VHH binders against c4kar8. Designs and how they scored, part 77

Target 1, 263 residues: c4kar8
Amino acid sequence: MAELSTPSPASPAPLDGGRGDELEKFTLRGARQILQLLQDLITHRGLITAHTGGGHSFMTAVLKVDEERGRVVLDPSPDPQANRRALAAPRLTCVTQLDGIRIQFPLVGLGEGQDKGRPALFAPLPAEMLRLQRREFYRLQVPLAHELSCLLKAEDLARKPVEVSARVIDIGAGGVAVVVPTGAAEFVIGGTLPACRLALPDGEPIELDLEVRNLNRQTQRNGTEQLRVGLRFAALPRAADTRIQRYIFKTERALNAKARGGL

## First folded at step 3 (VHH)

Design d17 (framework vhh_7yz9_2)
Fold by ESMFold2-Fast, scan of step 3:
Structure d17 (fold): chain B 263 residues (1-263), chain A 124 residues (1-124)
Amino acid sequence: as target 1 above (263 residues)
Amino acid sequence: QWQLVESGGGLVQAGGSLRLSCTASGRTFSSYDMGWYRQTAGNEREWVARIYSGGSTTYADSVKGRFTISRDNAKNTVYLQMNSLKPEDTAVYYCAADVEYYSESGLPDEYDYWGQGTPVTVSS
């Protein structure tokens, strides 16, 4: 099982400037994804800490999503001062969690009114929501029959550029592990391999940047050495992430069906 | 709230055809990925086919070449055309609507909305 460093999903404080490229793959921007996640917060009665700036926050909850008008309806604070601060704020940063999954989103243009005769706060639907994927630690062992490979852009022993086709032995939401023949290339932990190409069985290769996270030299039974390289997806576009997740779950489904029908 | 209503199931002889329909109520049907799953008693739901909001399709190996998924956004309906049916296709078929939560049609518990299911029985 691979372990990845992630921001704490239970923290009540907003993530400090860490929205960079590493968090991009956890950011939802589809209107329907946002609508559904907000609906999940309603269903699970998730409490939200809404930060109004200046060290002030209040506890709220999503009461409903008005899909027709593109708005979210929030439970006002019982403290009138907190509601006044929220309405005066240029932006709310909302932080919550569901089953250990951190959810964070901005609200801009907060207003007040009534919902079914009760005081309520309204805001346009957020343009984005952060949702940390709990399956980051899962690794699929890649079937040999898939002949999955990744073309790595690396350097040889003399620091000259070299392209190495490496066999993918496992894959997860956060990266891949590959096998490279000893001496084919040199890798530095923390180094970036730009514009590598991941070949999945279906479709065109995926172009992505990879960061070297670990190195393990394994001696085979025949006495030869293999280098196992752990690689993290850096700045993975959503379309690429979707294709990788699709491959993982489709393959897992097929392996489960084979195990059920096998011996 | 979204509702998915499935229809078109029934009894059919091996080698026959059925067309399943799934009608969605809601504003944003055209932005959803839509999928079909099936389940036999005592087994987990297995993915059958998916059609993406952009119109591309993908299929489980067991149904490739026999089943075709399509959508009609004007009618808020997704279809599964099932040809050359086999006894092993006997199952309850479910329609599912999904958005990109870093999930995939192979994980039924990751889907946003499910229909009630429509039974399909294929005799030998």
Scores: ipSAE 0.000, ipTM 0.099, lowest interface PAE 16.4, mean pLDDT 74

Design d18 (framework vhh_7yz9_2)
Fold by ESMFold2-Fast, scan of step 3:
Structure d18 (fold): chain B 263 residues (1-263), chain A 124 residues (1-124)
Amino acid sequence: as target 1 above (263 residues)
Amino acid sequence: QWQLVESGGGLVQAGGSLRLSCTASGRTFSSYDMGWYRQTAGNEREWVAYIYSGGSTTYADSVKGRFTISRDNAKNTVYLQMNSLKPEDTAVYYCAADVEYYSESGLPDEYDYWGQGTPVTVSS
């Protein structure tokens, strides 16, 4: 199937079977990994498009994982015809997304019954789940040895300009997360920090405008409070985007090599 | 199965130009990000240029302003136009196709598909 393209992560359409060999490296087969991923779908209330074949699909969700009986419990469609098609299908292909990560898995042997007195669909736990992570949503945990820092141009409580050297704890194509001591500067969600400087290994610091996306206060073991700040790259220059992506790719490659060295 | 075939390499004088082509057979690449890399003896492969499935491009600082990456999805071909070539550009050039999606850990440690490479020698 030379003409088929990989769907967008947000696309509900199943990936083509002709890509099976290419997708093997992205397939989870461990029982613990499968259970954890299904639990993540429950926790995040992930909507699932279940394809029953013949161009038919319906919206569902994982309501529960019954480990004792080896089953997933699914929300039935309000359309009885959709449920009848699902029960008659030899296989459901389930497609969903979590934070841009495409998840796809088969369910075989669908049945109907009740869960806690409510109608439900049941299926054996899938033997495999496909998990595809798009680059734009990937977050690299920055190795401490890299000592990555970002000089933030911010304001104090009195709205005076201050510069804060913040440790970068994770980095992705869309932004960074940094840690600052409580009280070092004031941050407002949606606020812009102009002309900040991101120091990557090998090369001059990158001058960036950053937008504050989230704030999370953490109390450490020693009782010190730290503020984790999620920052989005605003108007990222192409050269800077390329350097950041190369850093992420090179670092991930090195980390994977270290992990495999323990074979 | 994918096959990436590079062409257009050769010997060229400093200041000259070459256009490299990379054609995919067996599958369309319109949904894939495509890149050019180069490698000199004894060194790791160095990224040169990248073109996203949506058409946006990025370049290594060493080639910016001199090289242009482009694609023709109807021909399943990506191009690297190399102008103002320097002796330092001497390398084996590789075409790579990167899937839009990655393993559960994030980025793959290698691209999904690589070509066999095409040598470029720039004489001074």
Scores: ipSAE 0.000, ipTM 0.160, lowest interface PAE 12.2, mean pLDDT 78

Design d19 (framework vhh_vobarilizumab_d1)
Fold by ESMFold2-Fast, scan of step 3:
Structure d19 (fold): chain B 263 residues (1-263), chain A 124 residues (1-124)
Amino acid sequence: as target 1 above (263 residues)
Amino acid sequence: EVQLVESGGGLVQPGGSLRLSCAASGRTFSSYDMAWYRQAPGKGRELVAGIYSGGSTSYADSVKGRFTISRDNAKNTLYLQMNSLRPEDTAVYYCAADVEYYSESGLPDEYDYWGQGTLVTVSS
């Protein structure tokens, strides 16, 4: 009798021994492909979360690709503290989405200066970019007009129960990311928030337990800081799963129809 | 890229202690959020304790005050010190790494990396 059991994690996507080979299918290493993807981010005005380490990030964007000098030009934060953290970091991990597809890339050797008289951050072109074009990695960025919210059952700084209405910024099969006003509640990674209510358009709120998986303090492009909380669906009834998938599908279809109409 | 190997499980008397270890391979261990989960016979998998890359910790109510999670980033190792063990702590314990929404590894944020598990039996 072996003491080892076959892992069956709550997450549907555990790493097996082939992960590195699996990710190679989604890794762009060709100079033309990297340049085209960076240009696509510029064209679509894609917002980038640049992680500087220690749970800190700031919101930026690619302003320009300087092919002559082999560099990307990034929008600096209006918060000088965020820029100092970025310049001190050995690397930035940049995360963005394009049509719900997750894109990640490293930037090393960040410097500061000016582009056409405006403050800018500069980095060499990345040698690789990860583009996860798989259905299970899909996260719908929730349109601001939908005003999706999740009522969270949490604790304040005095450890008293508090209910917080948090705006849902993205949603996928496994969870949601929400924005919480600064100081509204205290969150602990791994903590369970019971009996929360996810409000989707059309229908009763979905009551569910959420697990806090991630906390990130993001400096926004206007210089303000907000807390982003990643929440995993701890238990999701089939009917709720169906409603969430239907919302994602309908919204994706509507966004694609609007984009197609503009082409 | 990340592999997790648990050790330290075994049979122990009620009131006894065990220390579980999880050896991680792969780069940027220090940037991962780590956790211990368990699955008891006939029950679903539950979070026991978590530790953020920044050092913050969390515990399930059933183990608060009895279990301590810690990490050694220099050794790429996660620990769970289990004291005052009870029969209801009997389970297979799993080490997990989570990179959701905060990633310095370049791996998908939505994946949890899991070990094979180690059996802990608390009985007289």
Scores: ipSAE 0.000, ipTM 0.164, lowest interface PAE 11.9, mean pLDDT 77

Design d2 (framework vhh_7yz9_2)
Fold by ESMFold2-Fast, scan of step 3:
Structure d2 (fold): chain B 263 residues (1-263), chain A 124 residues (1-124)
Amino acid sequence: as target 1 above (263 residues)
Amino acid sequence: QWQLVESGGGLVQAGGSLRLSCTASGRTFSSYDMGWYRQTAGNEREWVAFIYSGGSTTYADSVKGRFTISRDNAKNTVYLQMNSLKPEDTAVYYCAADVEYYSEWGLPDEYDYWGQGTPVTVSS
C-alpha cells in the first residue's frame, strides 16, 4: 500500500500528443522567420538559458548569425566546466524571452573556436523554433524593484523544518521560478512544500502549496552558479489565482508604459 | 521510463547502403526532437542528423546529401538511411531524444535519452 511506505514524489506529467496540435501553431520553420527571430534576440540583447541536461544550464547570448556558414555564434561561459558540459551534451535546449513571449529552440552539433580572436561557441542554425504566444505560456520576468519573494517551508539536509525566503524570478498562471540560496534547503522533484507564502505587492501574502517540478543549477554570465527551482501551484483557490493574474497584468502594463514613456 | 532501441547496423562494403531504425517506448514519440550521433574508433562524439518534432531536418556537413533522417510517429520510430557509405562512416551509431517543450512548471528536469548503440562497419 502507498500509505504503508514513504510516498515517492509524483513525477511531473509528460506532455502528450494532443499538445502537439497547440504547439504546432507556435512553431517557426521558415528560414527567414528563424533568422529574423535570432537577429531580434541579438538586437534586444536577449539572455539565453542553455540547458545542457542533468539539471545544469548556463547563461549565454547569440553574438551573431553566420548565414554563409549556416550557424549561430554564442557567448561562451567564463566557467570552463559549464563549457565542457555544453560541448559534451548531445544538444542544448535554449530558452529565452522576448517581450514576454517564451522562445525555445534546440542547438545540435555544438563546437568551440574563435570569432574575431575571441573564444566562441558555434552551432548549426536551428530548423525550427518555438514561440509561445499565449497567456497560459506567458511568464512575467519579475522586476527586481518589486522584491517579490516566496517564503518556502522546506527541510534541510537533516530533515529539519526550515523557512527559506526565495527571490521570485518569474511568475505565470501555473507557477513561479525562484532562486534559492545554496545549501538553504533540500528539494526533491515531485515533492510538496505546504503552506508557503507568496508576497505580492499591495496585499497580504498568499498562502499556497507548491510542488517542486524542476531543479536547475544555472551558471551566470559572471561564472557563478545559482539554484533555480521551478514550483507549480498545487491547488490554487480562485481568489489567489485572480490576485496573481492581476499582478501579472498590472506589471506587464506598467512595463509597457515605461517602454513607451507615456506614464 | 523512456527507452530507445537502435537496430539495422552491420558490415557493408564502401559505396553500400544501410538503414538504421530507432524505436521508442514508454512515452509519446511525436512531441520529441530526435537525433542520430556516432562515436568513431577514437571515441570522438559527432552529431550526424536531427529531425524536429515538426518534421524539419538538418545534417552534419560530413553526411549531407548521403544520409536521410525520417520519422514514423505511428510506429514511434526514427530512421537513418545511409547511402554511399565510406570507411570514415565506421562508428557506433546512437539515437537520442529531446523534449519538444521545456517547462519548469510542467516537465521534469532536463534529461537526455540515449539508445544502446548500433555498430556500423564499412570496409574499403
Scores: ipSAE 0.294, ipTM 0.685, lowest interface PAE 4.4, mean pLDDT 81

Design d20 (framework vhh_7zox_3)
Fold by ESMFold2-Fast, scan of step 3:
Structure d20 (fold): chain B 263 residues (1-263), chain A 124 residues (1-124)
Amino acid sequence: as target 1 above (263 residues)
Amino acid sequence: DVQLVESGGGLVQPGGSLRLSCVASGRTFSSYDMGWVRQAPGKGLEWVSDIYSGGSTGYADSVKGRFAISRDNAKNTLYLQMNRLKPEDTAVYYCAADVEYYSESGLPDEYDYAGQGTQVTVSS
C-alpha cells in the first residue's frame, strides 16, 4: 500500500496523435461487442492501467459486468490515494492488452461501493472500446540470434553516399527499428532512404524504400554511441509484405512457445 | 505499441528462487518505465517493483531485500530475480510498461500496457 503511493514516472497519452480517423474502424460501439470484449478481459484476467489525468494512473481489472444495471465492477487500488484520485476524476482512460491486441476505453461516472461485501469501484458501461489489431502497430523484438540486418543507403556528414549495415532491433508490418553507430550516417526525420536491403531468413534480401520516422541517440557502457532509427516501409510488393508477416508470426509463435515452457 | 510476454514462472519450494523475464516488443523499450504487478488467488492486484527509464528502482515492502528488478535495453527484456520465496509470493505475475511521451521527440505513440502473466507457485 505505502509503496504504491510512489507513482511510476509516466505521462502517457492515449492513442490519438492526429490518428482519430484512422482509429475509427477499430472502435467498437455495439452493445453486444462491448459486453463480449469486457467478458473476455474478465475471462483472461487482463490487467488494466486506468489513467486518472494529471499524470496519475493505477492498476485495476474488470471483476464483473452487471448487464442489468449497465455497469462494470472494477478492482480498487490497494492505495487509498489512488482510489481517491480515480473517484475525483471526470474520466478514466483504461488501457490493456489481450493476446497482443491493444484495448482502450473510457469510463465516466466512477463511484465506489461494495461487491459481495468487499470494496469495489463501479462505472457505467463504456459507449465505445478501441480494439486495435493493426498490422502497422504490431512490433516484434528481433531475437539477437537471428542477426537480422538492413543495408541502409544514406549519406555521411559530408553528404557523400554511404552504405551502413544496421542491426534490426524490432520489426512490424509497417516498418523496422535499427541501430547504427553515431556518425556512421546522417538521418533526417521525414527523409527517404531508397533501395535499402532488408535481410530476412528464408530467402533473398528484400529491396525497399524506407522513410525515417524517429531518431534516438544512445551511449553504451564502453563509451560507444549508437543511433536508434525508426524506419517506415514505403510501398511494398505483396510478396515482400507476405515474407515480413510470415517472419513476424513464425518468430512470435516461437517466443510464445518458449514463454510457456515449450510447445 | 508495446506487447509484453512474461516467462520464468513455475513451482518452487519455500526458500527457493526464480527469475522472471518479460520480453517487450516496441520501438522504444529504453524509454519505458517498467514494472511487475502480481495477483494472488482471491486477492486484489499488488504492485511488486518498478524500474524507471532512467534506472531508478522501487520495491513493495513485502519483497524488499528478496527481489531485484533489472532491465537489458539491448535485449528489450525486463527481469525480476526472486529469492527466498515464501508461500505468500504465490501469484500470477504481470509485466507492465509505462512511457514518458515527449511529443517534441517525434516518437511513435506508446502507452501503458500489461502482459498476460506468468504463474508462480510456492509450495512444498
Scores: ipSAE 0.000, ipTM 0.153, lowest interface PAE 18.8, mean pLDDT 75

Design d21 (framework vhh_7yz9_2)
Fold by ESMFold2-Fast, scan of step 3:
Structure d21 (fold): chain B 263 residues (1-263), chain A 124 residues (1-124)
Amino acid sequence: as target 1 above (263 residues)
Amino acid sequence: QWQLVESGGGLVQAGGSLRLSCTASGRTFSSYDMGWYRQTAGNEREWVAFIYSGGSTTYADSVKGRFTISRDNAKNTVYLQMNSLKPEDTAVYYCAADVEYYSESGLPTSYDYWGQGTPVTVSS
């Protein structure tokens, strides 16, 4: 009958407030990052458990972000009593997950009304959001200005060898995500791409074997279609690992310096 | 539906100036980092200048001191002021928008929006 000292990342229960300093490294405070994460929750139709205190919670979802009014629009509970408890609460603690990442954020000043003729709950945008990442899957978003690329050795639809230069959009200790034009090559989840070349700003391209882990076809807002490919480092030499970690560290430091008032 | 539309390209003599504009539709413009890239036929797209949502700027060494990137969030527009133009600046210029955040593998981490491009020709 033992109670957990802290909830697991998959648990809907809020994390203990006595651990605030330990959670600071996982806390997002940038307005852009908060808006993007809320939009991701809308896109993925993420269900949110909203804790109203006193052991009460209800299921909701973000319906819309009203950036001009600085508000988030939430789906009300079908239970009127749950909505009354939420409106009376001084704070909601919202807990959700996005593809296995635990996300938690406070909402203060909840109100009720209508959005486009439908009942809705409104709250000011949160000033912070907690995102508990697994260290082994940490991904640095590659700045557009860095022009990071990976030359992929793949096959076309006719199983002929083809080389595709792909833009790297994120990078971590375990792999990269790249964007390729639709139809440029065939990718199969679990397939291995041998002797690919990752171009980092510091030095010669890194030769490495990549395993295809995920595929996502995206239609861009300009109407063009692109393929996002998630690639795992299948056999990463220690020297290559060091260079990748240095790039991640250097870029993260530069981004943190910009957040503090620029380089 | 959200789009980037470039304008202001054209023909100019060496030593001249040109201002490119890129107008976005939508309410999220102020949250995006914006950049200008250029491409010559047969070559990869080359980064030119970048402006972060907070207003900080960076420039490629080839254009430092000659080009200035700026933004007007009220007009949903990013600008590239090009001074002291050289024949080697001849290219198709593209604006781009990026979303900068961190995520785990398998999540949508970012997406890029590109305009259709605007040609710039600098005669010697």
Scores: ipSAE 0.000, ipTM 0.101, lowest interface PAE 15.0, mean pLDDT 74

Design d22 (framework vhh_7yz9_2)
Fold by ESMFold2-Fast, scan of step 3:
Structure d22 (fold): chain B 263 residues (1-263), chain A 124 residues (1-124)
Amino acid sequence: as target 1 above (263 residues)
Amino acid sequence: QWQLVESGGGLVQAGGSLRLSCTASGRTFSSYDMGWYRQTAGNEREWVAFIYSGGSTTYADSVKGRFTISRDNAKNTVYLQMNSLKPEDTAVYYCAADVEYYSESGLSDEWDYWGQGTPVTVSS
């Protein structure tokens, strides 16, 4: 048996620190809580995007909870091919939203049959559901080739405005980590940097407010000292949030395709 | 940029036991749901066992009472303890990891991570 002792990719604390504890507070484990949330999805006619892998998903909904058999009943797709893909998938990743809060849960062991004479899909009840108030736990390590940058609007030691173009080293739904030369600007944990501009490869820079979350000084082999700054996004407009997520997902897809095909 | 490496497969006699391991390198392991799946020649992959990031577990009816899934977050490893093995458990076993979130646009299907598989053969 091969032994592997490889640490997880570093992400600047506190953006990535305490993920297990943070995720714990968003996790529903109680059978009654899970049943109630599924019933809320039924009551509000919540649409669920069920991801089946391979770039495929379909829209579904919870039709009922079969508590006696311990399963959830789902609305099949009108597209027979989508239903075939779902049944062949090892799991579905179900994503939905109630009152602006994202809900995510896996369904495994999907089957098909009929409910009261109508076609239906069914799966065992999820043992846990995530009720995610934030999506800041995932961090993409930005490829150097992307030359992703963020123009920071900060202050110097005399509190005079300065602009610093910083290289983005990681990015998530909740923020970015950047590298700046030591002494380029003053940063205070908890301080706000207004009207910064995040440059993504496609489209115009995104203007956003950033909150300083952490600072880390690093001395390079050439003697140059660099400052790593963890920055949290202040509340983002939906369009900006969507663009950031799309960049993350597209980049991760490309990296995963290379890893799977290149290995 | 996340890798799963499986080990522990092999040949075992019916009624025997085998322990599979899957070690993850990359992002924070403890925040991910992990699963074990199996595939026989000519058939689609089927779910075997699943462990949520919070520690809850679920099992396919075919393995309930015989298989146990567990995780060691300090070692970035998920395990499948297989007891009372039957010839019909013969398959290639895969581990998989799921992400904490997905875009509502559906652009995240490729984020599911799979290992390369480890073969298990159960002789009668």
Scores: ipSAE 0.005, ipTM 0.386, lowest interface PAE 10.3, mean pLDDT 76

Design d23 (framework vhh_7yz9_2)
Fold by ESMFold2-Fast, scan of step 3:
Structure d23 (fold): chain B 263 residues (1-263), chain A 125 residues (1-125)
Amino acid sequence: as target 1 above (263 residues)
Amino acid sequence: QWQLVESGGGLVQAGGSLRLSCTASGRTFSSYDMGWYRQTAGNEREWVAFIYSGGSTTYADSVKGRFTISRDNAKNTVYLQMNSLKPEDTAVYYCAAGDYSEEYLEYLGTEYDYWGQGTPVTVSS
């Protein structure tokens, strides 16, 4: 009996005297809300970065939701090693963005099989999803046409100074994510890269100090691997912050106008 | 420094019950998703039950209606109540924790999961 065999979800923690868990107000728990959000990801063909632990991830997408069996169907990687890492992982941490809002959710119980004769990954429906509506969690996906780059002041494997021009893939209020060729430089989480130069489409490059926050070896949809580096703005003058925020706002407006049929 | 410690395993007869506990030390517990996993002889590790930081729960089909996962954030402990045990439930049971902290959310590049050492459960027929 479902009422006797399936325990009710735990209630939210009681209100504290101070500020509570900030993630609580961004947590979706309703079955219909979760199904709708997953369907929206399918409809918009949203790309998902699935983190498999150990600094590894792969690019996937939700192919369909099987409500009767309570499962999501995911696009497997063309790299068999990425799929083996995913199947061996205790969970996948899935990260995506829809209409400028960051969405995160875990998937547990991942298995492999076939859907209509094609390889597929399967997982039970998540019972909670985070829909993070705060501006500090927002990251603009940088249009390739903008050719936005950041010149990094780093070190190679022999600890010698090197300059690496890295492509900026996303940018937010607190930092950027960049793509670096494997072996071009060494990065240490918590390390500072001084006097880097962020090139925006308009104006002179912005000189800024960056802190390495995250490192990830991501398997792309074509099966190749790239190093993605998450970088935090360590010391940002107000003039530089204003230019970065202006770029983000202007680009968001332009992308929204295109999506709604404006030119 | 940060670790998970499982307890409560042992030998039990078919139809019996056991309660597993997993206690976290070295970090605040309330922001973590927690899961129970098991490994049987000759098989890969499989998911059993999962409890989100917000308290929602999910279960593998093989244990639905028999097992209950719960948490006590004040004790930094997650529990697995196992009822109506079957010989097929014989396995080493592992606890795992995953983090959605604000530091982890900022420019995410690496997920962090923590595992316990495992606790054996043997169900005799």
Scores: ipSAE 0.445, ipTM 0.775, lowest interface PAE 2.9, mean pLDDT 81
Fold by OpenDDE, second read of step 4:
Order: C-alpha cells, then sequence, then structure tokens
Structure d23 (fold): chain B 263 residues (1-263), chain A 125 residues (1-125)
C-alpha cells in the first residue's frame, strides 16, 4: 500500500506581472484578507473570468470556501474543453471586479470533483490576491542608501510646535511616506503640516505643505516601535514637481539596471 | 491621533440583541474599509464582519443572518447590529480600519491601519 505522498503544496507562482514591485503594494497575502475577499465574491455572486493561458478563458464563480480543507470551490464551465484546459494549466488567473475595484488572483493545483452532487472545480486557497484601487500616483520605494529625509513641522500632545526629522521610505508624484519615532509628534489624519522640508539628493530641500493621509504603527524586528506617516503634497510648485519626478525616474532606472545585473 | 473607539458592549441574555458602535476620530473616514473582530481569552482574534468603503458587506458564517454591519460616514461611525445572540458570541469585540486611498499608491504593510481598544460582550444562558 504505497503511501501516496500528498504533493507538498507548490509555492504559489507570483502574479506574472513584470511589474512585480509595483503590484506588491496592492497584493494581499494575509489569510484573513483573502478569505474576506473570497467571501465577498460569493456574497455578491461575482462573475470571474478565469484565464487558462494561450488566450483562452471561461466564466466562473466562487461557490464556496472550505477553510477546513484550505480550498476554494469554483463553478465549472459548461464547456468540457474549457475545463480540460483549466485542469491542464499550471496556473489559473482569475480576474473580477467588486465595487469598481479590479481583483486578480492565481489558482494552482486545480482538480475536479463533486460538491453536493454537482460537478465542481477545486483549488487550494490563493496565496495572494491583487486588489487594484485606482490610485493616481505610483510610489517608489526609496533605497536606504539615498537617505531621503523630511523635516516635519508638527505639534506635540500639548500642541506645542515641534520639528521632526523623518526618514522617507517611499515617494511619488502625489506624496511621501515617512517613519518617525513613536511619540515624536501628534498627527491627525486630514491635518496639514505647513512649511515642511523635503530633502532630495540633487540640491536644496523643497519647502512644501503636507497633508496627513494615514498613520500606521510598525514594530521593527528589534522591538522598536515606529510610526509610519503617509503624507500627500498639499501644494507642490512646478519646479519641485519636476525635481521629484526626475529623482523617481533616475532611481527607477538605477534599480532596474541593478536588477538586470548591470550594476 | 486618529483613533477608533468602540462602545455598546455589555451583558445580554441569549436570544437578545446588542448594537455596537465604533467611532473614528480622524478625517477621511469614508475612504476606510471597516471590520469587526472578536477575541476570547486564549484564542486568536476572529473575523466577524467587513464593510468596504463602497458599502459592500461580508460576514463570517458563524454570524451570517444574525449580525449586520453598517456605516454612517457623516458620523464617522461603523455599527454592528447583533441579533439572536448566543453564549458562543461572548467575546471582546474589536473595530478595525484600513485606508485605501484613491489618490496615491501607499504601502502600509499591515492588514489594518487602526484598531480599537475593544468592547466586551457577554451573552448569558
Amino acid sequence: as target 1 above (263 residues)
Amino acid sequence: QWQLVESGGGLVQAGGSLRLSCTASGRTFSSYDMGWYRQTAGNEREWVAFIYSGGSTTYADSVKGRFTISRDNAKNTVYLQMNSLKPEDTAVYYCAAGDYSEEYLEYLGTEYDYWGQGTPVTVSS
């Protein structure tokens, strides 16, 4: 009686988009988030286009999520040939939309079977789901070696003005994300920080107004807590915009060159 | 500081109803996805309900048909209406918020940006 070694769940293939780094920002990998999205698809009876490769696709839907078995149940195609293609494909790329947001996720390890006496397709739960929100601006992850900083003019708990030097971790045409020590200042979402100074490598700091858009507490591996602050450019002079764009393009090119083994 | 504050917890008899509220102190509440979670001592936090910024909702199977999540953007508040309560619903209930801004791409690295302090719910037999 040969113990059929259940094949170790193959590491889900990354979402093929050559822009892997850009898409990472929209990629959900949390098991709970994935389950929530799948349940939402079920609740709304969301139609899914399943791509099997070679320009072929079929319409399906998530019928059920089996958390105990860690699998998703899909509605098979009425076309037997489409189902055969799906089963033969190394990866099924599922595309759908909820509330105007495009959702994309890969399924691997497809099998066929029965669910409640009806033909169904089965796959392990996706390891990741892409939720694409229409965002106006891409943000570049700033290399640590560039040491971009932003001087924030904020207030403390007593509403006393304080200046905080913050490291810039990402930058785009629309704003920056920075990290500050916890307790360095009080931030209010929707609040404006006037006359801040963004330091770029190419010259003098840029003076600009920033609007707080989000706050996130992060615990570093060493146990130190930091506050990540997402900031929008409230008003950006044209000259400053040009400098920021130039920096982004230059940095992206350098990173891409390095990734290709050129540096 | 942008904070979530839960309220409405308490003691209720089995079969009873309770309405939880979670109020956000910050601006741009309308851009946030909101979730309710619950946790019992010694267990992991369990997802209960979710409402998107666009208003779509989803529920855990354990509460489906009994609980309703809703939001009032004008009040910066999300609600959890709990009906037909059972002893197994006894837990500390937590509100969570995630910002998905449409203006620019931002990587937060966490599932939710904010959590409330929790409100206890006890359902007696």
Scores: ipSAE 0.000, ipTM 0.244, lowest interface PAE 11.3, mean pLDDT 82

